# Ledger of designs, part 93: VH-VL binders against q9vpl3

Target 1, 224 residues: q9vpl3
Amino acid sequence: RGKINIQRPKAPHYERARVVAVTQPKYPELPKAKSCFKTRAERTQQQQENPYNEIIAREVRNWLDHSRLVAFFHLSSITADDIFRVRVQLHKQNLHLKSYGSKIIEQAVKNTRYEAIVPLFHSNHCIVFSPDPEKTAALLRIVRRVPQMVLLGGIVEETMLSRNQLVAYAQMPGLHAVQAQLVQTLSQAPGHLIQQLQAHQNSFVQVLDVHAKNQMNEETPKST

## First folded at step 3 (VH-VL)

Design q36 (framework fv_imvotamab_arm2)
Fold by ESMFold2-Fast, scan of step 3:
Structure q36 (fold): chain C 224 residues (1-224), chain A 120 residues (1-120), chain B 112 residues (1-112)
Amino acid sequence: as target 1 above (224 residues)
Amino acid sequence: EVQLVQSGAEVKKPGESLKISCKGSGYSFTSYWIGWVRQMPGKGLEWMGIIYPGDSDTRYSPSFQGQVTISADKSITTAYLQWSSLKASDTAMYYCARLDYGDYEPFDYWGQGTLVTVSS
Amino acid sequence: DIVMTQTPLSSPVTLGQPASISCRSSQSLVHSDGNTYLSWLQQRPGQPPRLLIYKISNRFSGVPDRFSGSGAGTDFTLKISRVEAEDVGVYYCMQYTQFPYTFGGGTKVEIK
């Protein structure tokens, strides 16, 4: 058999076994390959002529620029009443839960220092903003009781932090100098931090792939 | 960051042996195929062959089978292209490039090229 | 061997105008897995080739959206919607459906 790429005529080839192990079965996996392995550029290229989208994107940039605490969450299925109760609890602590479409977030952070967060928003997501980084402990305490919200990471004092670094930050006392030094020492090389955030995103992409495969036979709209 | 760095230019006489190198960095060397591509002066691209460094599996283009040997040393993350006896017709730019069939991206990263000149 | 034929041999284009390159294979590039393994490469003067597009229409990382690929079976097209100065170079199609991998003869994109 065969005129097949990466195949020995005799004995199974290691590379072929690797592909089989990670991509089996081929037919259900084709839509997953397209969605999961699209280039970063391809995923960020939804440039459309809609001036209202730019207004919302500007709002998102203002939240990012004027918030000293930004936390990113994966959001599983949750009722409107439950999310409303969470939003009320957060608001009492000056924490503002916002949900924006992935396209709007992409447009808002394109060509900015925040561009690295875009891959986090290809699944159901929400963001919590606050002008007060000392509220990180209150945020984590509230979210601990909401299993539908999973912390992915965040930004504190313009420094990107992983989930574990945010947990460490939450344990600090309210002394500003000590908190500033902690953020400085907890911040790792940008590549390392981005890799950790990407790992969380990739885990949720795998979960989403299962859901996408269950919906594989649905017709895709011709627009957008 | 993925990078492939090739050895420097070579000037040889017909009949001499030559071994040029391609050093990979910034990725798992044993997890990706390395291919070799020839470009004769003023001409297009020709695929020569590929190697999987993890098990040294090689595939050659029929045009290059028996003309060259492709090998790799995973301890120093380096792939090689070798001639036992050079000919004037081997004068060309030689590129190494990485392939990932898992992502279906052929030749996603390229070396800078090694110019080989064979003349009497 | 699968023979890859590119047209035109050269394409002089005014800056900002579109360019289109065609590639034809001597036999179908459809693999038994349903995928078509056709890629496009760009080579700027004095530089190594760069992957632009794989599996007919998927852009590689960092490739601008002005590049698009289309086609099926044996007929494929690379389009540049608005040619920029940095797009000058030779473009190659390549099939990787079966060994040996084969390249088209190249299309030189020049600015008029």
Scores: ipSAE 0.000, ipTM 0.381, lowest interface PAE 24.3, mean pLDDT 75

Design q37 (framework fv_imvotamab_arm2)
Fold by ESMFold2-Fast, scan of step 3:
Structure q37 (fold): chain C 224 residues (1-224), chain A 120 residues (1-120), chain B 112 residues (1-112)
Amino acid sequence: as target 1 above (224 residues)
Amino acid sequence: EVQLVQSGAEVKKPGESLKISCKGSGYSFTSYWIGWVRQMPGKGLEWMGIIYPGDSDTRYSPSFQGQVTISADKSITTAYLQWSSLKASDTAMYYCARLDYGDYEPFDYWGQGTLVTVSS
Amino acid sequence: DIVMTQTPLSSPVTLGQPASISCRSSQSLVHSDGNTYLSWLQQRPGQPPRLLIYKISNRFSGVPDRFSGSGAGTDFTLKISRVEAEDVGVYYCMQALEFPYTFGGGTKVEIK
């Protein structure tokens, strides 16, 4: 009794055609002198675009803050299929290829440690993010096969590095060994116990924070 | 909103071929992996394999390698799970799920499931 | 393959009481990036699985704060502080550290 059948998807094609029709410019004839005036609606639309840009800028800041490896590239002309192929190869190594407009990047890094990167984005560009700096060598190996991507520099462990410094970092076994040693010491019985205690404390603090934000009430008193 | 919508229930005979689907919407389909999970009647979950629709890179669990084929069509944002010859032991609920491999959220959204019954 | 072992097989609980589920992996789930790829899923009767917790202790969007995860290395716990009727179902732990991804055997939470 009246189920919806979707045997042949029409919605994406129909929606796409509808969006194109709605977004196509349809101008009434305007005097040239008056065409320089933005309507109230146009001014409102332009102002509303600022919140959208800030949302994307916050996304960029989150990537920068939570990635221990960030690499900046100049991007020459490349097809969508070719860039998707590269993105997939990078993703297998926990390397995330992103492309953002220069204006958005400027908004994201303004008044931060990363402000110096803005000049790198005056032409076609892309950024690769990763939580794992040990993947720098894998990144450079993959990109070597992509002549359209030219390394400009990067950030490793919150330190800005030039192209040559980033290449040198990829060849430093000692730094990776130091990181591995730290992980091993934390995985030993004493370090393991400390991590478990910290996880328990963090969970308790989180519960208290959530409860405090909902109500100005004390933790449950003694129960008999 | 992110949604994964799977094809309807199937009733088949042993030896027949079958292809079931999982349609993604509300996100960039080519930017996330799609995984397939089997749940036999009264049993737990078993991971079958995963595909990256952007380039159709596919990985299978050793138990399912050669038993099924996973594929995707990015033009209609749909992933597929296919059998060339069904067996009675293939009777199960099959789920698709989105996996954000490396971006901190594995199997965050799931399809409703497709029940496949194979009996003589 | 990494083997995931869950205990108990079933957990009958009185409404409002806590429930605890344990998960053990055959090897460490710590990645070289410092993250531990252990998640918890909930499956209510007749419904698909739902992500509850990822990376040991991070609650997925829409998941009530009565659910919490803890653990390190190879030993993990999912806790429900005060079980509600809607919490009835089967709970699975899962590792996504290496292929093939593997699930625990499941723990059925039911109201007695």
Scores: ipSAE 0.000, ipTM 0.402, lowest interface PAE 18.3, mean pLDDT 74

Design q38 (framework fv_imvotamab_arm2)
Fold by ESMFold2-Fast, scan of step 3:
Structure q38 (fold): chain C 224 residues (1-224), chain A 120 residues (1-120), chain B 112 residues (1-112)
Amino acid sequence: as target 1 above (224 residues)
Amino acid sequence: EVQLVQSGAEVKKPGESLKISCKGSGYSFTSYWIGWVRQMPGKGLEWMGIIYPGDSDTRYSPSFQGQVTISADKSITTAYLQWSSLKASDTAMYYCARLDYGDYEPFDYWGQGTLVTVSS
Amino acid sequence: DIVMTQTPLSSPVTLGQPASISCRSSQSLVHSDGNTYLSWLQQRPGQPPRLLIYKISNRFSGVPDRFSGSGAGTDFTLKISRVEAEDVGVYYCMQATHWPYTFGGGTKVEIK
């Protein structure tokens, strides 16, 4: 009746609460936080010059300099809830999804070996960073479930790779020495890296346009 | 060669706990997902869930969420499927299977199965 | 969840004759990466399942060439060109394009 019950610790969080706890700030503090999800009005506003541009550009340079894996994505419209779930999955793998305005990226990579990536960011985009290049396979596995994110290419061990080269690298998980050799071999493949990356971006835009037109005119998708 | 070896058959009573195992050998255990599949007597295959042993990332089929726990111990290259309280309806053959990166070749290698019988 | 419907439920076949199994999905199995993650599994009596075909039409290592897969979108077929005694068992289609992964109900191949 008046007895004091000893309350033993029980799992304090059900799945949703644990997800929130796991994802709570593992990122460095950034003035005026940015994300892959923005409304058009918000994106226009955030691309205006502001006192934080230089600080954010320095942050981008730090991510590029200290990440052994960097992956570039085209991003179509995605809800805040959907991008949050993707961030949770990526964070579990020490993968950090960031979104920066095109002007900030240009400022960050100006006069560096990465300046060539600037054309990739003329449309909606995001970048995934990790200090662990072995996570490339995990990254591609997660993104395979997110049709709004389309891989354009990346940087592994300071070597720029096209989409196809990055996919090939991902197929050799757990073999660090072999992966390093593969990166060097793939970087010598014939072709133009920048041309390939832009071609992938243009092809994706065309596919999205066709899909949007089909969605307007058809109740059910075509099946074969 | 790639092998998945499962623990032996179990006979349990309703309400008892159980943990069955699936030991991988002949490959990089932390580089592949391990999935669990249930087959009730005389019935078809049902997907239960998967785990990535490298970081214990685990995903459950909605039908099995909250009913079982999947885990792995990478130091002994073993995945586990466990129940806190068994029901008679858990009587089934349980298989583990390996999934390639991105599920390119899902279920490329299978364990021999563990028969779990739950009766009073 | 994606529903996978297999026909027929059972297929009695004379040794040396062909067998055909159909699988239909409730939604397209084309992934955003352009691949279709549709597989076929064989389960012989008293044995675990075995992978036969992955990504519609690719035979897994060690699978005889009498097995072939075809199809696109939502309609898929597994064909055995010349059924042998060891082909007796239950065949399942499986999709891994959408989570959760789902199996067809199975087709029993028997010798008449």
Scores: ipSAE 0.000, ipTM 0.411, lowest interface PAE 17.7, mean pLDDT 75

Design q39 (framework fv_imvotamab_arm2)
Fold by ESMFold2-Fast, scan of step 3:
Structure q39 (fold): chain C 224 residues (1-224), chain A 120 residues (1-120), chain B 112 residues (1-112)
Amino acid sequence: as target 1 above (224 residues)
Amino acid sequence: EVQLVQSGAEVKKPGESLKISCKGSGYSFTSYWIGWVRQMPGKGLEWMGIIYPGDSDTRYSPSFQGQVTISADKSITTAYLQWSSLKASDTAMYYCARLDYGDYEPFDYWGQGTLVTVSS
Amino acid sequence: DIVMTQTPLSSPVTLGQPASISCRSSQSLVHSDGNTYLSWLQQRPGQPPRLLIYKISNRFSGVPDRFSGSGAGTDFTLKISRVEAEDVGVYYCMQATQYPYTFGGGTKVEIK
């Protein structure tokens, strides 16, 4: 949640302050909200500041390393008030909706096992993090009512899953059923589990390639 | 429901001052930019400028800078477009529209328009 | 300033047939963030403009799927797959890549 240096539970910590702010009236007075609505020149200039970008990139790496559930979404246009309501609903389920610039994502995942996700972020995007993979069903139930959020794929227990695999995971009876299935797979043959995990990762990579190609076609137009 | 409601039609003579309004409702007024767009009779759309009501930050089209003043009063969720001295060439329909810059939908909701007629 | 040029000036079309409107910008609309801030607006007779499409191809909430946008760089197209009576009006492309925001001259879609 933020920085790991915010660990002392007796003091008001940054995440707790954000939760309190999120529960405020529908029309919150949030000074930071203006940064989302500044001119493109100002936003671009802010994102080009290397020291700031590295600090935020570290935050992204921390979220990836400490979350057992990560879901990637394409984000169509949505008002600040509507996304705020979605954040509130998600937060009640220990699901944390974050949005970061593409360059910050690239910087965060460079030279890590998550580098393959970079193509997903060449368009408007957001990420949902949770320490609890059992919340995948709750996540999909909430976003089903948010047509502006389109699921692209995710990572569950360090395993990359395609959209369809993540939906299938969500339909399992709960964490205990998934754990039992994993143990059963492991008991068949020592190498079999690796093949299954690689199959899931390959499927997710295919989704990433399709999405990346669609975004590259839009972003980099073909010359005549 | 998001709504932008503009003031009624105006008939003025050259040299007169005028202030027209655009009242927002159904959303956080201080979290969105409000833009003004001119449409002269039988012509297309021209962007005039925008204001962020939270701090009254304004951006003008070079063609309109110095010719009009855009302002807002967040206590009554209203944005304004003002002329100190009207010209016949200011005869047009004026629209206000909300700009959601953070989520990339410029001018997602529009007011009904205010017709301004300037004739001698 | 970026100049937006639309063709045709008017497009008479038979009900149920497709219509296409082209928009060309004087310079690339690709922003430094990689996004292309090209939008399409519809203005029905006597009504204020309505946002149809943003970032080239994304439909705004409530916009029918018969409307689609495509293009890249400086060349963009709005297509109506099967024109309905309610689609009569003037269509404008708009860029929000840089200040000042600029509009195309408009294309009038009429039923023949």
Scores: ipSAE 0.000, ipTM 0.406, lowest interface PAE 16.8, mean pLDDT 75

Design q4 (framework fv_imvotamab_arm2)
Fold by ESMFold2-Fast, scan of step 3:
Structure q4 (fold): chain C 224 residues (1-224), chain A 120 residues (1-120), chain B 112 residues (1-112)
Amino acid sequence: as target 1 above (224 residues)
Amino acid sequence: EVQLVQSGAEVKKPGESLKISCKGSGYSFTSYWIGWVRQMPGKGLEWMGIIYPGDSDTRYSPSFQGQVTISADKSITTAYLQWSSLKASDTAMYYCARLEWGDYEPFDYWGQGTLVTVSS
Amino acid sequence: DIVMTQTPLSSPVTLGQPASISCRSSQSLVHSDGNTYLSWLQQRPGQPPRLLIYKISNRFSGVPDRFSGSGAGTDFTLKISRVEAEDVGVYYCMQATQFPYTFGGGTKVEIK
């Protein structure tokens, strides 16, 4: 179906590679590759590296490579119907909501400039991708009405931004010069940004506690 | 300082076209909705529609769908309200207003208004 | 469309006395996000509307504390604790919970 193909980056050549591998004869390797030591090492390597996870990790890598806007969210309990409505609304703005396991994200970003984001994904999470950074304002407009999605931070034009920096970016005029100034300012203190992103992730527990207290108070009858 | 500055008063004949403007300054133009409101002489306020300049998403009130066109040019931070063919019943004061942060927040700053008079 | 009904049509008030304006919606203004998007606007003669109060009871920047809003669901009230000469004008309630956004018919506040 066209929309499914459009929503996904070009699929890895896994199915083609697998079909070719099944139909092609294997050539014998060097004798040392058949040693007991090599066999044990190969077995351990195959058990530790799930091929399925590697394939999905390549999909995540492809999304990162083709997106100029990436936003990270903590995701609280939400119904399948509600998240589907949010996904449809986001898709109309060329914003693509994806969920991946923490191990898959770790494999995708390992040995890249983005490895520092891994701790953000040790809890329930989702990611929004877009090729258009001008959609940051539209993204924040939509998710502000979804209390189950809590913004943790993002990546704009390959630059990591905290929650507050991403909000500031969304409020900037569409002038290239103004946006370039923000990128320059952020790049002057890159080490500090990771701590800000992690602090925002840790603070959502406090946000949830306040929300729970407010929900309880709103459900009780008010006295004059 | 947030400001919305509207174009000057217009006097037109029925059947003529018209395009009035609302220029935003002192804020991120692409991050806020702009709404258009009609006030007929001696009457109350009516929503015509809204536009989000960042992605040109527009929503029209049912009474105004097909009657007017709302657009925006983010390069000059200006929103527009346009008629292809004016009617005498279009005689009114037209206001633009900025919607603060999000889909359903208050309209916080208003333009000074553009008086449109349509008569033979 | 949500219909907004304001009472009274006009409110002649003695200077320094309180004024109260009521607004009733044809259906609940509680949004699915839990917020109630009810605002109050002031329009002085010959001037554009000015935001006074948003989300029922939140006073906008620069608005004097003599203005207060209250209410829930479908019934809302704007109160002016002590009317000043500069408060003469037409007051409108507005809902932004559901598109199309709609206004009340207006209440004219005059000094008697």
Scores: ipSAE 0.000, ipTM 0.436, lowest interface PAE 14.5, mean pLDDT 76

Design q40 (framework fv_imvotamab_arm2)
Fold by ESMFold2-Fast, scan of step 3:
Structure q40 (fold): chain C 224 residues (1-224), chain A 120 residues (1-120), chain B 112 residues (1-112)
Amino acid sequence: as target 1 above (224 residues)
Amino acid sequence: EVQLVQSGAEVKKPGESLKISCKGSGYSFTSYWIGWVRQMPGKGLEWMGIIYPGDSDTRYSPSFQGQVTISADKSITTAYLQWSSLKASDTAMYYCARLDYGDYEPFDYWGQGTLVTVSS
Amino acid sequence: DIVMTQTPLSSPVTLGQPASISCRSSQSLVHSDGNTYLSWLQQRPGQPPRLLIYKISNRFSGVPDRFSGSGAGTDFTLKISRVEAEDVGVYYCMQATQFPWTFGGGTKVEIK
C-alpha cells in the first residue's frame, strides 16, 4: 500500500525520474537502506498490534486520575508552529495539551465510567489536562483565539460536563464552595454526554433558523 | 510525550568498562532508530552510530567501529552504548537521539546527555 | 566521508538583526531517492542539541518561523530573520545522505 503517505515525499513522475537517472551521475545508495527503514504506515500498524499501547494508556489514565480539569477538543488542521505557541500559552497557566490516538484513549477509558467519551475521538482531537479547575476560564480565553480547536466537553472534579456546562463553570466566582455547588447542579450521567452534545447542536441550529426568520417568540432554549 | 532519559554522569579510570543507557518513552520504541552522538569538551558533534531496536540492526561510523558497542533491550525500551576499555580520549558528553527515517526527521528528540570523565 | 564546512559569522549579532549561516558539503547531498538530507541543529549553552530544520527547508515542530533554511546540491544557508536572546548558541549543519553521517564544525551566534 504505502503509496499514500504525506510523510514520504513522492518520487518525480516516472518519465522525469527516468530522464534524471540517465543524465546525472549515479549516487551510491545506502547499503540495504530499504531493509533498514520502516515507513510511518508500517510503524503505525506495528504500534497498533503491540502491547506498547498499554503503557501509553496507563499514562493517559494517570493524567485523568491526577487532573481535576480535563477538556476535550476537536482539532482541525493546524501548523506545528501554531500548536506549539498554543501549548506554551497553556503551559503558563498549568494547562497541559496532549494528543493521543483514539485507540489509546479507548484502551485508557475502557471499563471506566468515562468509556462514553470514545466516540468524541473518531476524528482529529486533543485533550487539555490541569490539576487546577480554576483554570477553566483561562483555558477558554486562550482557545477562543484558536479557531482550529473546538471545545467538545470535559470533566471537572470527576463530573462529566457538556460544552455549555463547562462554559458556565468558567463564569463562576473563585469560591470553592460555589464551584462545587455548580458542578453538582450541572452534572449529568456519563452515558448522556454524547446525546447532550448532539441535542445542543440541534437546538443551536434550530435557534439560528428561528432567529434568522425573526420568529424568536417560540420555544427558545433555556439560558440558565 | 516523547522522552529520552539518559543515565547519570560517570567518572572512570582508563581501562575500565562502562555501559550507559538511554530510556525511551511516549512512543513505539521498536519503530524508530536511536542514534548516539559524542561531543568532546569545547568541540562539535560526532555521529557514532545508530540502532533499530525492532531487530537490533546497527550502523557505526568508521571512526567508532570496534571502539564501542551499541545495543538495545526492547522489554525495557532502553538503548545502550558500551566500552570494553575506556581511554582518556573518551572524555565527552554522550547524547542519544531518536531518528525517523520514514518522515526524514533525523535526531528529532534528544536525551539530556551523559557526561563521561575518564582520568587517572 | 562527506565533509561539511560551515562559514562562521564575522561578528556577534545585534538583538533584532538578521543572522545568516552557510554550510557547504564536499559532495552533492542529493540522495538516489531524490531527497536532500540536510538538517540544521541548535545547541544552547548547557543544553542538548535541538532539531531546527530537516530536508533543507522544513521546520521541525515547535521551531519559530524566524528560522528558515534554503539551498541545493552542496550549498546551504540557515537564516534567522530577527535574532532573539534565546537564539544564542552553536548551530550545526548535518548530512544524512550517506554513511557516515557528518556534522559541520558549528557556528557560534552571540549577542553584541
Scores: ipSAE 0.000, ipTM 0.381, lowest interface PAE 20.6, mean pLDDT 75

